# VH-VL binders against Small ribosomal subunit protein uS3 (rps3): the designs that were tried, part 9

Target 1, 230 residues: Small ribosomal subunit protein uS3 (rps3), of Nanoarchaeum equitans (q74mz4)
Amino acid sequence: MASKVIRKFIQNAKLTVFSQEFIRLYLRGANVSKVIIRQTPIVNRVIIYSARPKMISEERKAHLAKLLELKFGLEKPVIEVLPIENPNLDAHVIAERLAMGIERNIRAYRRLAQRYLETIMNAGAIGAEIVIAGRLSGQRGKTWRFKAGNLRKTGTIGQFELDRAFNIAYLKPGVAGIHVTILKPDAEIPDIIEFKSPEEISIEEIEKIDKEIAEKMKKYLETYLLAKQM
Key: E = the ipSAE of ESMFold2; O = the ipSAE of OpenDDE; V2 = 0.75 times the mean of E and O plus 0.25 times the DockQ between their complexes.

## First folded at step 2 (VH-VL)

Design t06 (framework fv_tezepelumab; at its last look DockQ between E and O 0.01; V2 from the best seeds 0.00; counts 0 for: pae E 16.1 > 2, placed apart)
Fold by ESMFold2-Fast, scan of step 2:
Structure t06 (fold): chain C 230 residues (1-230), chain A 122 residues (1-122), chain B 108 residues (1-108)
Amino acid sequence: as target 1 above (230 residues)
Amino acid sequence: QMQLVESGGGVVQPGRSLRLSCAASGFTFSSYGMHWVRQAPGKGLEWVAVIWFDGSNKHYADSVKGRFTITRDNSKNTLNLQMNSLRAEDTAVYYCARGPLYDILTGYFDIWGQGTMVTVSS
Amino acid sequence: SYVLTQPPSVSVAPGQTARITCGGNNIGSESVHWYQQKPGQAPVLVVYDDSDRPSWIPERFSGSNSGNTATLTISRGEAGDEADYYCQVWDSGSDHVVFGGGTKLTVL
């Protein structure tokens, strides 16, 4: 019984993580970070933290709610959008801004990475790292690594929050993966629950979504797994 | 203004040691990886060693590995190269060079010192 | 070890375009940087990350990098461009910085 309950819980957690990644991809450009899905007996409350909440119109919320209901089976979803308190300390916000900046001007990748690291450190981070890995069709890609401050703390466990995010820059030939890691002071207490990383999301689960979005998610997952090896 | 000044070069016999220093000014030294690059008389540029901005990692050219040690003191804005067991082929002008801001290893050198001559002969 | 190949010399007339090549296996997947060195002086960065220029370098200097060849292009060549030019990459396989052998540019 216990083992069956645990298996069901794991499947539900996996779908929740997948839904969160879908929301970030669907709302790309709105600098979405944390997505919380709270189930109640009456409604499923979807709380989206965004650095650009005005980008998420009532029409986009309605469409998203419909997609979550139809594709993920989420009953009576209610979309709420909240601002991010410290966007310059948020790995997802930085990763998306950097990805979109590189898409606009590939030549600016180094300057953008340096500027965002400085922005993160000035906002009070203990340490931060940005990794950019590009891959061309049939060829090995280029890799760049940038690091500031200290990402390793020898202090008490749970006193600091390690925030990680991945995003993709869509370039004319191929893609570039972007990894952002930020070590923040004064982590939230109680500690934020660890969610499954993209590595645990299966390609088969992605297939259940609209084809266009599913293709973007498959490309995201494949690029993330490749970039993580670099 | 940004500047790197090398010192410690000279004439030394094979098998002896020399310590080179590089004094940095005009920028936040602790935010940049630092390199040593050398050039033998009439020859091209040859990379020697790198040290990350925080001193946490170092890499050496195979020709100097085990003989040279790169160190830095961020409180004094100085980079050092301890050269042991010197050989005739180590004769060169040694340049101190700055890597890109926060970049670990995959970058260019935008600021160079004027170089210091090391001559290994008897 | 990874090797970058440059022609030993290139000659151009004033006002003409100089092209200096840097050959390396799959060099198009690396970031290539270029340095100018005049006799008795330290090297000066002229192009970085394949094609970007420092703000103090004239826009006559440009670069490209594709496949097995990177190229430094100097348009409207001037006597003041005479120097040795070096290409450089980071070889991720060996964790080493690699320089090309250098190219002597003459403007006559």
Scores: ipSAE 0.305, ipTM 0.676, lowest interface PAE 3.8, mean pLDDT 83
Fold by ESMFold2, look of step 3:
Order: sequence, then C-alpha cells, then structure tokens
Structure t06 (fold): chain C 230 residues (1-230), chain A 122 residues (1-122), chain B 108 residues (1-108)
Amino acid sequence: as target 1 above (230 residues)
Amino acid sequence: QMQLVESGGGVVQPGRSLRLSCAASGFTFSSYGMHWVRQAPGKGLEWVAVIWFDGSNKHYADSVKGRFTITRDNSKNTLNLQMNSLRAEDTAVYYCARGPLYDILTGYFDIWGQGTMVTVSS
Amino acid sequence: SYVLTQPPSVSVAPGQTARITCGGNNIGSESVHWYQQKPGQAPVLVVYDDSDRPSWIPERFSGSNSGNTATLTISRGEAGDEADYYCQVWDSGSDHVVFGGGTKLTVL
C-alpha cells in the first residue's frame, strides 16, 4: 500500500528533523553545524559537524547514542564527529556563538549582532540577516532585525547556498530566539538521510533521564514553532 | 614552509615614527586575520592590533589607539604597522601572528614571526 | 577590561605532572589557548580551544577549562618543557585579545 508507505516516510522525515534539533540542543556549546543521519545496511550513521569537535567526548557520544536509540528509535546509531571548514559562514555556529555572547552580556545584543553580521559578510557571504526576538530590555518581548548585503535569490542553481539556523539565549528575564540566515557562494549541498521511527518522541521519558535537557528541549520546540509562524 | 618575517625595527627617539612590515609566505595570506603582538623586555605578551582577512575591520589595544595604524596588502602578502608618536613604553619585540581562517573573533595564533625589536629611548 | 591571572612561577620534579592555571571570570565559557615561549624565541601554540592540541605537540600537553579556571597540564615533565607559558582569550566585550601574565615553569 503506497499511501501507507508515503505516510510512514513523512512520519520518519519529521522525526529525523526533530532528532537533528535534539542533537544540537544536547550538544550545546560544541558549535554543532549540520547533523546528517545516514542509513546503511548494518548501522545508522549520525554525522555531526562541529567547530569544536573535541568538546564532544566519547562519554557524551555514548550517552547521546543511547538516547537516540532508546527514546527516538534510531537503531544501532554510530556517532561520527567531523570539523567544519569555515565557521564564520555557518549559520548554526554563528547563532550559537551569538546566543552565548548575549547570555554573557545581555546589554551587548545589538553590538554583538552587528559584529557577527560584519564577520559573516567579511567571510564572503552575499547577504546575511540576524533576527533576535525576546525579552532583552524591559518587561515586553521585542524583535530586532539586522541585515547586510542581498538576501534575494539570484543567479543559476548551484551558484548560491542559503544557510538558516535557530538558537536560544537563556537569560534571567526569560529566553530570546535567534535566527541567522546566510546567503553564501556556491557550495556542495550535503546529503540528508531519513530513517524509520519505531515510536514517537516522549518528553516525559526524557524527563526520567535528565529534567534540565527535557525542559530546554520543550522550550526550544515551543520557541521554534512560534518563530516558524512569523 | 609557512613563514612570517618581520622587519623595520630599530632605535628611535620618543615622539618619532616607525613602520614595521611583515612578509608572509607558504599560505593563502588573504584568508587569515593578522595581528601584532608585542613583548617588552622581561615582560609578558601584549596584544597590539588586529586587521581582518580582507582589511575591512581593525581593532587596537587602548595603549596604542590613535597612534598606531595596522594595514595589509593582500596582493603583496604583507602586513604593516605604522607607529606614530612613539613613547618609551612602546619599547618591545613586535611579533606578527596569524589568526584563524576567517574567524578573528574566537581566534588563536598558530603561526608567529621571529619578531623585530623596537627601542624608544632618548 | 577582562583580566587573566596566572601564577608567576611553577616548579616540578622531572617525571612529575605540572599544572599551570589561568583564572578569569567565567573563563569556562571562553575558548582558551596556550603558548610556550623559550628564551629568545617566538611563542609556540601548544593547546587551543581549551583542550585541542596541534599534531606536532606531544600528548603530554593537555588542557581543561571549567568555571573560573583553565588549566594547562604537562605530564611527565622534562627539562625541555622549561619555558614561559601564556594563556589567551578573545574578549568579545572589549573586542581585544587578552593574554595572561605568564608562568615560568622550572623542572628541577
């Protein structure tokens, strides 16, 4: 039955994306860029690109593999960590660095955003945008948008790459969402491999293992869904 | 193989000017942020200035702002430091140092020159 | 401005482990880099990004960074390890590179 197979593919694709975002949250601080899940005949490979690969210890890889297998249904995961060629053109790396910078000094959010925008453009980006949304000053949430260059798509296919990322700054007044969008010169498009999901993600079961991670993942998902609607 | 070679050091009187140069070879100079770091005799390392890989941004230590100018010529693989209004406290060995590929904001210095001595005395 | 504090000197017996500290407010959130400098020579990078080592640096050199303290550890100390050691960060608050004051390691 083709209809049933198609629904299972859509289910697996959604679970794969959530697993990738969970991995980024679990490994926060290691400057994780992209996460590729590749299915092979004997193992499921989880390839994690990081600007700080040695922050991802063997113990952390083993714990993450257990979480992916037990709670996310990824059978026999093998975690591989690889370095990044250019961190200053990587939206995930920039978003995490900006989030951590704001956590260290909430008053610097405008200056840091402008500085990272300059860093992105000086690294060769065609255009870039940084959006910060949250409670950074006063008691109300606000949205700040910083742009440089040209983000409109131009030229032939394969001449430009659009890189988008989201991250969260955990602040005393609450959280702030950070979106980074980078339009960069032509680059090879990475493979993304889907896998089957044996069961749905359970926040309650993650809370049995680590309440702090479960709370951060819940806030990440809620903030992501709200920002997606904007 | 990869090298940074400083030149232009010497003895000058206070208030005078001096221009340091750093010649790079064995790597793609235009892809790296470049720094000047100095070390007074018997003292520790002190950062002086940075220029981004494309020359678009510059930052200076407070002790040299307004007196020193960092520049680069990517076509000649050279880094320069124009030092004006020199003071006795500017006496040091000046090193040029290579920052990370495209990432000056989190950087470390993996290649250093041998240094050139600047002495400012009456 | 951000300040990195190192002890002025550390002494260890040959074959023993030396630990050189670098103190800073919340330094565990920064990427810390370490340099070795012998008399009359330029500094040499020995540890970067807290714990990474260039391929030409012996495994005896290791680093850690947590809380308010980063530590350079040199196991099985040798006479050839005698040098000044500097820690370094980039301080985003001032847009400056900051070095520690340096630590002279003596192997006796």
Scores: ipSAE 0.000, ipTM 0.451, lowest interface PAE 16.1, mean pLDDT 79
Fold by OpenDDE, look of step 3:
Structure t06 (fold): chain C 230 residues (1-230), chain A 122 residues (1-122), chain B 108 residues (1-108)
Amino acid sequence: as target 1 above (230 residues)
Amino acid sequence: QMQLVESGGGVVQPGRSLRLSCAASGFTFSSYGMHWVRQAPGKGLEWVAVIWFDGSNKHYADSVKGRFTITRDNSKNTLNLQMNSLRAEDTAVYYCARGPLYDILTGYFDIWGQGTMVTVSS
Amino acid sequence: SYVLTQPPSVSVAPGQTARITCGGNNIGSESVHWYQQKPGQAPVLVVYDDSDRPSWIPERFSGSNSGNTATLTISRGEAGDEADYYCQVWDSGSDHVVFGGGTKLTVL
């Protein structure tokens, strides 16, 4: 089971990486969140999740289908567009909106970043971060970081639970990279482990769970107390 | 309409050679791995060979290795099977079949031709 | 060589459920595909990737795969379901496509 799951994962990841970015670029302005490519017998399906599905006309779908066939070898793909439920909690949507906003008014980059950060948090995010890097002011490129809430970037949460997106703002003086990271409210966050001093540990409670561990803790506590008296 | 059409089958004597062809239409042939599968009269399906979409890799069943050669011409949408040193046990209906676009190794066959009959007899 | 084992024949009454098994060492870790073949016709894909079904195949056809056995299930069997059925995998060890021996399904 592991082998076929891994294969499918790699396949899907590869397709997503190469085709999803293309689709997002082609459909810029439509706030594309997610693209899924599913190969089925005879028919290839491309499912596009968008915050603005009405912007993706039948004509655009048809043209996109042709491009996907030419560039990626997808044979006459059927393109389906579906709405998303929470666009304000979607990193891709926010990144695109922010990029386009900065393009319209480069001087408003700080204000826009802060506004979208608030939008994300008001939508119920546990934490969020927006990073803008580029030549927005002055002669030298700079990086600006905006953070809100509790954002865990390391461990299991960092790897699987964070919604991350990258977008580019095309500006007169150059380009600016926009990174958006969102920890969604439904993310499975492991319990915070708090370390207690040996003196704060109830041996009786441990005995109820595991007698062997309780005995070890008793010995440890004894040693600890002896050391403390010295 | 997606279609595969085999040709080149016939009756040959043992030790002789035969070349089968498969013409593809209705899809981007150069994007797909292609297979040959054969079926002896009254018997089950037997995989023969596979060729990658770009011809960069080939695999053969042990029963035909060293005798059969699979090739393709993407400019002509054609799959070929050169069969040398034919044996009586090579008698079968030969099908060409399309593999998946992605996951060539573990994939299924979704399009089949109607097959061409090869008979090897003295 | 990797071998897939199928029963040579399975019989069911009309309206009953047919189950065709495909045995293989750790077959559950492989993607299993199923084909239907009627006399004088080319094979037709009916189940792929263990349990997925082409859109033109009836919902009566389903597949499962775990451990050492894959199973094709045909619910509410009809006379038109009478055919030979083959399971298929790719053997990564030998880089060969492998078919089962086939199962003749009879609807009584």
Scores: ipSAE 0.066, ipTM 0.557, lowest interface PAE 4.9, mean pLDDT 87
ESMFold2 (binder alone), look of step 3: mean pLDDT 93; pTM 0.955

Design t07 (framework fv_tezepelumab)
Fold by ESMFold2-Fast, scan of step 2:
Structure t07 (fold): chain C 230 residues (1-230), chain A 122 residues (1-122), chain B 108 residues (1-108)
Amino acid sequence: as target 1 above (230 residues)
Amino acid sequence: QMQLVESGGGVVQPGRSLRLSCAASGFTFRSYGMHWVRQAPGKGLEWVAVIWYDGSNEHYADSVKGRFTITRDNSKNTLNLQMNSLRAEDTAVYYCARDQGDYVFEYAFDIWGQGTMVTVSS
Amino acid sequence: SYVLTQPPSVSVAPGQTARITCGGNNIGSKSVHWYQQKPGQAPVLVVYDDTDRPSWIPERFSGSNSGNTATLTISRGEAGDEADYYCQVWDSSSDHVIFGGGTKLTVL
């Protein structure tokens, strides 16, 4: 017994998720972690956590605000950029660095995964895992898993935080999915909890929800890939 | 635990050749890009060359391009620098260094050898 | 080719903060790394990727990078900090690693 009001609320929530995904793509290279959109009747606050805040210039913020208003209908967006305390313990930062590195040289995927696992563990992680899936070598797609430490260690209540991220390496022949999982100190939750992030939503799943939004996302990705090849 | 040890330095006359080696231990050598960096007596650091983890790509400073060749042997965990047509200005301590960074944006050298002295004199 | 400019020397009193600058055109768009070198020793990475510090380096070492200037900051300076400090970037245009000329830090 869903009412028109409930359907409108659900659609608004989906647009917020798509807006967050668009922001990550638009600011690719700035090592964006979490994106928080707080909607009010007067202004929409967009809070972006970045490992490279200086890459998000005032001009780039202005362009992003305009795009969010035009493409997603966010009224009077205000872009705020905050630094990430420890980027080497942030799964989204590591996932983007891996994706962009693999895009530069597909053959470096194993070297990059091993280096970033070492970087994560040296930064104080309890455990970490990097999963790369796609056609990186040979005829068929394959899944590579790289692991360090212990992802299931729960000896102290409220002392651990599980951070997960997904990113895509856009390659000439196709795509490779990159999943990063980091278990780090400083959790206020007694048990390890897993949440599905917006980054894990496929374009195929988005198309089932809203074909128009999926088409806009596809066109943006195509434009990004063409610019990158130049 | 992680270590780089250079060898092969010495005194050599102008126009001759010398081969430097760097032995790596305590880390997965084949997974990292490697560099040579030199320092003339009383002067600053000067980058010489890089070789990618699999040996597929190399870059050289303009001052050594065509004369020096960087190579690696991942089965022996060794990095090499073949120096030909040596000049007085090549006199320096040569360090090998590990590149920990993202190859797109960051070439940070987290592990360095102790260096080996090359003196080119007549 | 791309050039990094450092002051030849910087002095700091014991317990005070030293700041070593690294100037470069639009250096804020690049990742800057910092090395400490003591006489007769190999360089040691003290700050990487503008702001990050290796786990074995004291918290008094920090970095920043914006616009045309990157800065290495050493708080509560001590005699053991006397060394030459070098900044370094990778210049994508030339595919070259570029070092600054170095700064000699004296604690007096």
Scores: ipSAE 0.006, ipTM 0.437, lowest interface PAE 11.6, mean pLDDT 79

Design t08 (framework fv_tezepelumab)
Fold by ESMFold2-Fast, scan of step 2:
Structure t08 (fold): chain C 230 residues (1-230), chain A 122 residues (1-122), chain B 108 residues (1-108)
Amino acid sequence: as target 1 above (230 residues)
Amino acid sequence: QMQLVESGGGVVQPGRSLRLSCAASGFTFSSYGMHWVRQAPGKGLEWVAVISYDGSNKHYADSVKGRFTITRDNSKNTLNLQMNSLRAEDTAVYYCAREYSSGWYEDAFDIWGQGTMVTVSS
Amino acid sequence: SYVLTQPPSVSVAPGQTARITCGGNNIGSKSVHWYQQKPGQAPVLVVYEDSDRPSWIPERFSGSNSGNTATLTISRGEAGDEADYYCQVWDYSSDHVVFGGGTKLTVL
């Protein structure tokens, strides 16, 4: 009884992840990042965030909806495409652009990685890392790491958000994996206090401005204080 | 040494078609993305279209989309622009340009042709 | 639709520094390229990727790009620098190349 319900939850979670990955693959070139599936009694809304919304035609939406229904059993899917607020801070967008750029000119992989790092940092990232793994034209299989700014292993503590993405460059001699990591300010934390120590933040003052943000800041402060005691 | 030479410009009536060509020499044409950029008399530069090194990807300015077609022939080192349904506002000097060698569309244009004049008038 | 704004003209005395601006919303997140065009001639690339120079361009040409403004700086201005200057970006969201309106530089 309990294990049956648990197995159903696990299957539904896997189905959601697989359908999101399928959507990104089907719409390759449209720089798809976040995919949200909202199940309602009337319809199942599929919200696709894209840096190139115009590449997702009404015909492609209709075909995708039919595929999601047939392959994943999603009842009455409605495809909605929304733009990405800042494509240059989105790891999925950068990873796809890098993979496709390397496919266009394999010899430019170092220059492309460095240029995208600068693009990410200019967009306001705290730090970024690009990892390219595989065999590039005429070379042995290897891992190349490019980084800028400051990356932390425990970036989830405090005022930081880690965005990670993986993509594949399809090359004549094989494939190369592209891994992008971007450390950016947590969008849920007010700009005014983004770089402040949590211990210096007055939750009471923030609450007067925005109660929801104050509630999130209280959670981060509690997490920070617990971590500091360890 | 490296050179781009445009041809095919001329005077044409509104609604007609014209085909521009760009001959490349002195570099490995098949390794570079190529662009068309135009400039109306006394006005600024306006981007028209791009084609990837292998011809698989193409993009167009909104003002020409559906009317112009960019193509390339890597065996002949030639870039082409087929212009259909020409309008008075298409009157301009048309330049072909090579992407600087960084491999994506955000690249600069390091080599330009001399330009060919297209005049759309009755 | 992304738009780049340049001043229509800039004047500089010989030997002084000219600064030509290129305004765009969040342009600091884009790679900016600069072209010089003399009357009757094709454009010539003078600065690419914000601040890099082609090998054929003198070091007195430099560039910067941050926030909402990119700037082309020409140090020790010379009569031969008189030209129209255009900034250019690739707008990743629309997959379009965008040029600024151009700035006429006069050296007097």
Scores: ipSAE 0.008, ipTM 0.428, lowest interface PAE 12.1, mean pLDDT 78

Design t09 (framework fv_tezepelumab)
Fold by ESMFold2-Fast, scan of step 2:
Structure t09 (fold): chain C 230 residues (1-230), chain A 121 residues (1-121), chain B 108 residues (1-108)
Amino acid sequence: as target 1 above (230 residues)
Amino acid sequence: QMQLVESGGGVVQPGRSLRLSCAASGFTFSDYAMHWVRQAPGKGLEWVAVIWYDGSNKHYADSVKGRFTITRDNSKNTLNLQMNSLRAEDTAVYYCARSPDYYGMEAFDIWGQGTMVTVSS
Amino acid sequence: SYVLTQPPSVSVAPGQTARITCGGNNIGTKSVHWYQQKPGQAPVLVVYDDSDRPSWIPERFSGSNSGNTATLTISRGEAGDEADYYCQVWDSSSYHVVFGGGTKLTVL
């Protein structure tokens, strides 16, 4: 029913979303945010923005290239890692740091959330919000919300960028979903597709390539569904 | 029914000591941070101290630091406040209150009825 | 030390809306809680985390918090709402709980 141009556009959008999620899960710990895929007739260049570039070794790049070729059919992928200029204003970086911090010491969840909120505001954000959903206290699953500044758009469209990210804290009492929202000054307002549900990702296919990644994606889906119900 | 009951209040002379107790019932005491809050006659609420769910950390208002000690006994569901070197300014109704978290950073959802401490010359 | 400022008194006619303010430097970055206290009684939590209500508190009670001012709003005021109202925050820099000075609400 749809034209070839429309079908091609939808396929490329899905590839971008799935590839970005897969890469962030594969490189967990390296504080990966933006992933750009540049397709050329000769090579497919994959540009990964990371707050910890040294965590992404040449061996990990080679393995990731192989997985991208096998899983997404990306011909001749070349992985390039670039640093993030201001990791304290990047929602994906903050979300991963907070998740891993809580995993090290669940008792510090409120202090860590407040500390990262302060870190974001000190870096120049107009507003920020951190939402933690799950069981972090002894009784039951709850949602905790921490906010700073003004998250409402002010002025002309295109003056501010809204950055959102989701991550997971893997805890012995259970799991917790972490949502980070940052409003940045004088940034372009992107015409961007809202983050898609991980339910659209084929866990069975990924498991055939990498069982660790598949397990992380399964837990991500479970945490997302739990947070969605709350 | 969730309840907090304070005891130990009374009239004491300046420089003396007094120990307040708070008995908790109707909830799992060991899962909650506990606070003491006081209110001088005709005045507003003033926070005094907090103790974490397991007793591992404590914080005090500057006006009582070094003189008051907050403790808890999770096996007996009791919170205590040892008040030393009492001053006329310590005259107040003392409330114990529960935070619904481990670390005492949330709102006080359960309060005791209070016990009156009068420090008179 | 961190300070919260409330007006000493507010009056409202029966059936009208009362608004009680709580001023603090960047208070919009903190979670604000509100307590109602009637003479000779312990305080009762009426609004927590800026705008949430305990299940037993009427929906007439609501809250907001932005910038340097948090507000407790009591719609359709009733004689039974006469009380002192206190705002409260947890201050991360000192690890202290801070209360406002209190506001006496009279329903005339």
Scores: ipSAE 0.005, ipTM 0.439, lowest interface PAE 14.8, mean pLDDT 80

Design t10 (framework fv_tezepelumab)
Fold by ESMFold2-Fast, scan of step 2:
Structure t10 (fold): chain C 230 residues (1-230), chain A 121 residues (1-121), chain B 108 residues (1-108)
Amino acid sequence: as target 1 above (230 residues)
Amino acid sequence: QMQLVESGGGVVQPGRSLRLSCAASGFTFSYYGMHWVRQAPGKGLEWVAVISYDGSNKHYADSVKGRFTITRDNSKNTLNLQMNSLRAEDTAVYYCAKEGYGDYLGAFDIWGQGTMVTVSS
Amino acid sequence: SYVLTQPPSVSVAPGQTARITCGGNNIGSKSVHWYQQKPGQAPVLVVYDDSDRPSWIPERFSGSNSGNTATLTISRGEAGDEADYYCQVWDTSSDHLVFGGGTKLTVL
């Protein structure tokens, strides 16, 4: 049905997204955020931004390169690791730190979420949200939401960037999905600059976020289980 | 802007009780775990106690367990330390400290100026 | 009863690099924080989570943590760096916060 050009574009987009998520999962603990894959006729350069670059040894880079080639068909991968300038404004870093913190002490989930929200806001975010979904207390699955600042900017369009990340806390009674959203200065945010009051935020929008987290949790778990078998 | 101010220190005889208070301002007090840390004259820092953001979890150093009680009042932005059965070795400057950094029960980004407690006859 | 061991004193010449160690069993599996304390003052956080630095602390302060030793590194030492330095961890097995004994840094 699709043309050759469109099929190649979709395939490349899927490869990039899956590869990036696999890399973050394989290097869990190194606080990996941005992953850029630059394809050239000679080599595929994989640039990994990490808040803990020293956790990514040359041996681990070599193993990752082989895995990317075997699992995703990425030809001649070259791994480069760069530091993150402000980890407190990086959704992927915060999500991984929060997930690992909850894994160390499940009872601290509310305190950790609130503390990281304030850390994000103190670092200069315009708004931030942390959503935790799963079994952290009681016998049923539940969703907890923690918000600070303004994620929906009302007024003149400015330079803002929306950063989103998903991570999983792997616990004995099950799993908890963690979704972090940070609105940063210095980038345009098309979909959330709507000149609407906060009172217009609907239950439907909240339910959509819950469904999105559930889908991401399923996809992430499939990739995580695959990575753990290595 | 963010500040912690201790009060309630003084001179007290062994076996007596004393209550320390810490007033917080410039941040959302109810979001953070709070600690008491002491320092005897000319000696190093010694951790005393911690209380979680909502007051549900508390931990104490072995040297004060059973004698000291840490509490907080989030409506008044205050942290308290009730010190019972005081001993000469409890003589120290007592600091309150706010958790602010780190992944879990992290680093103290804000400290009070300290209040002196002297236990002597 | 987890114990952190620091040398009682360290000396460094102006402009040179000072290294203050903090020893503990498997300390590399824990998050280490470092504080600076000047006479008559409350402690100040200088390094957290092994190697991260608060925005108010100069870039010449850094840290590392692996195996049984964590290290605070102060490059281009200055007279204003003279202070007592303390390492700190949270011991999850005992639910206790532990400080090292402190190291007096002299810049001479």
Scores: ipSAE 0.006, ipTM 0.431, lowest interface PAE 13.7, mean pLDDT 80

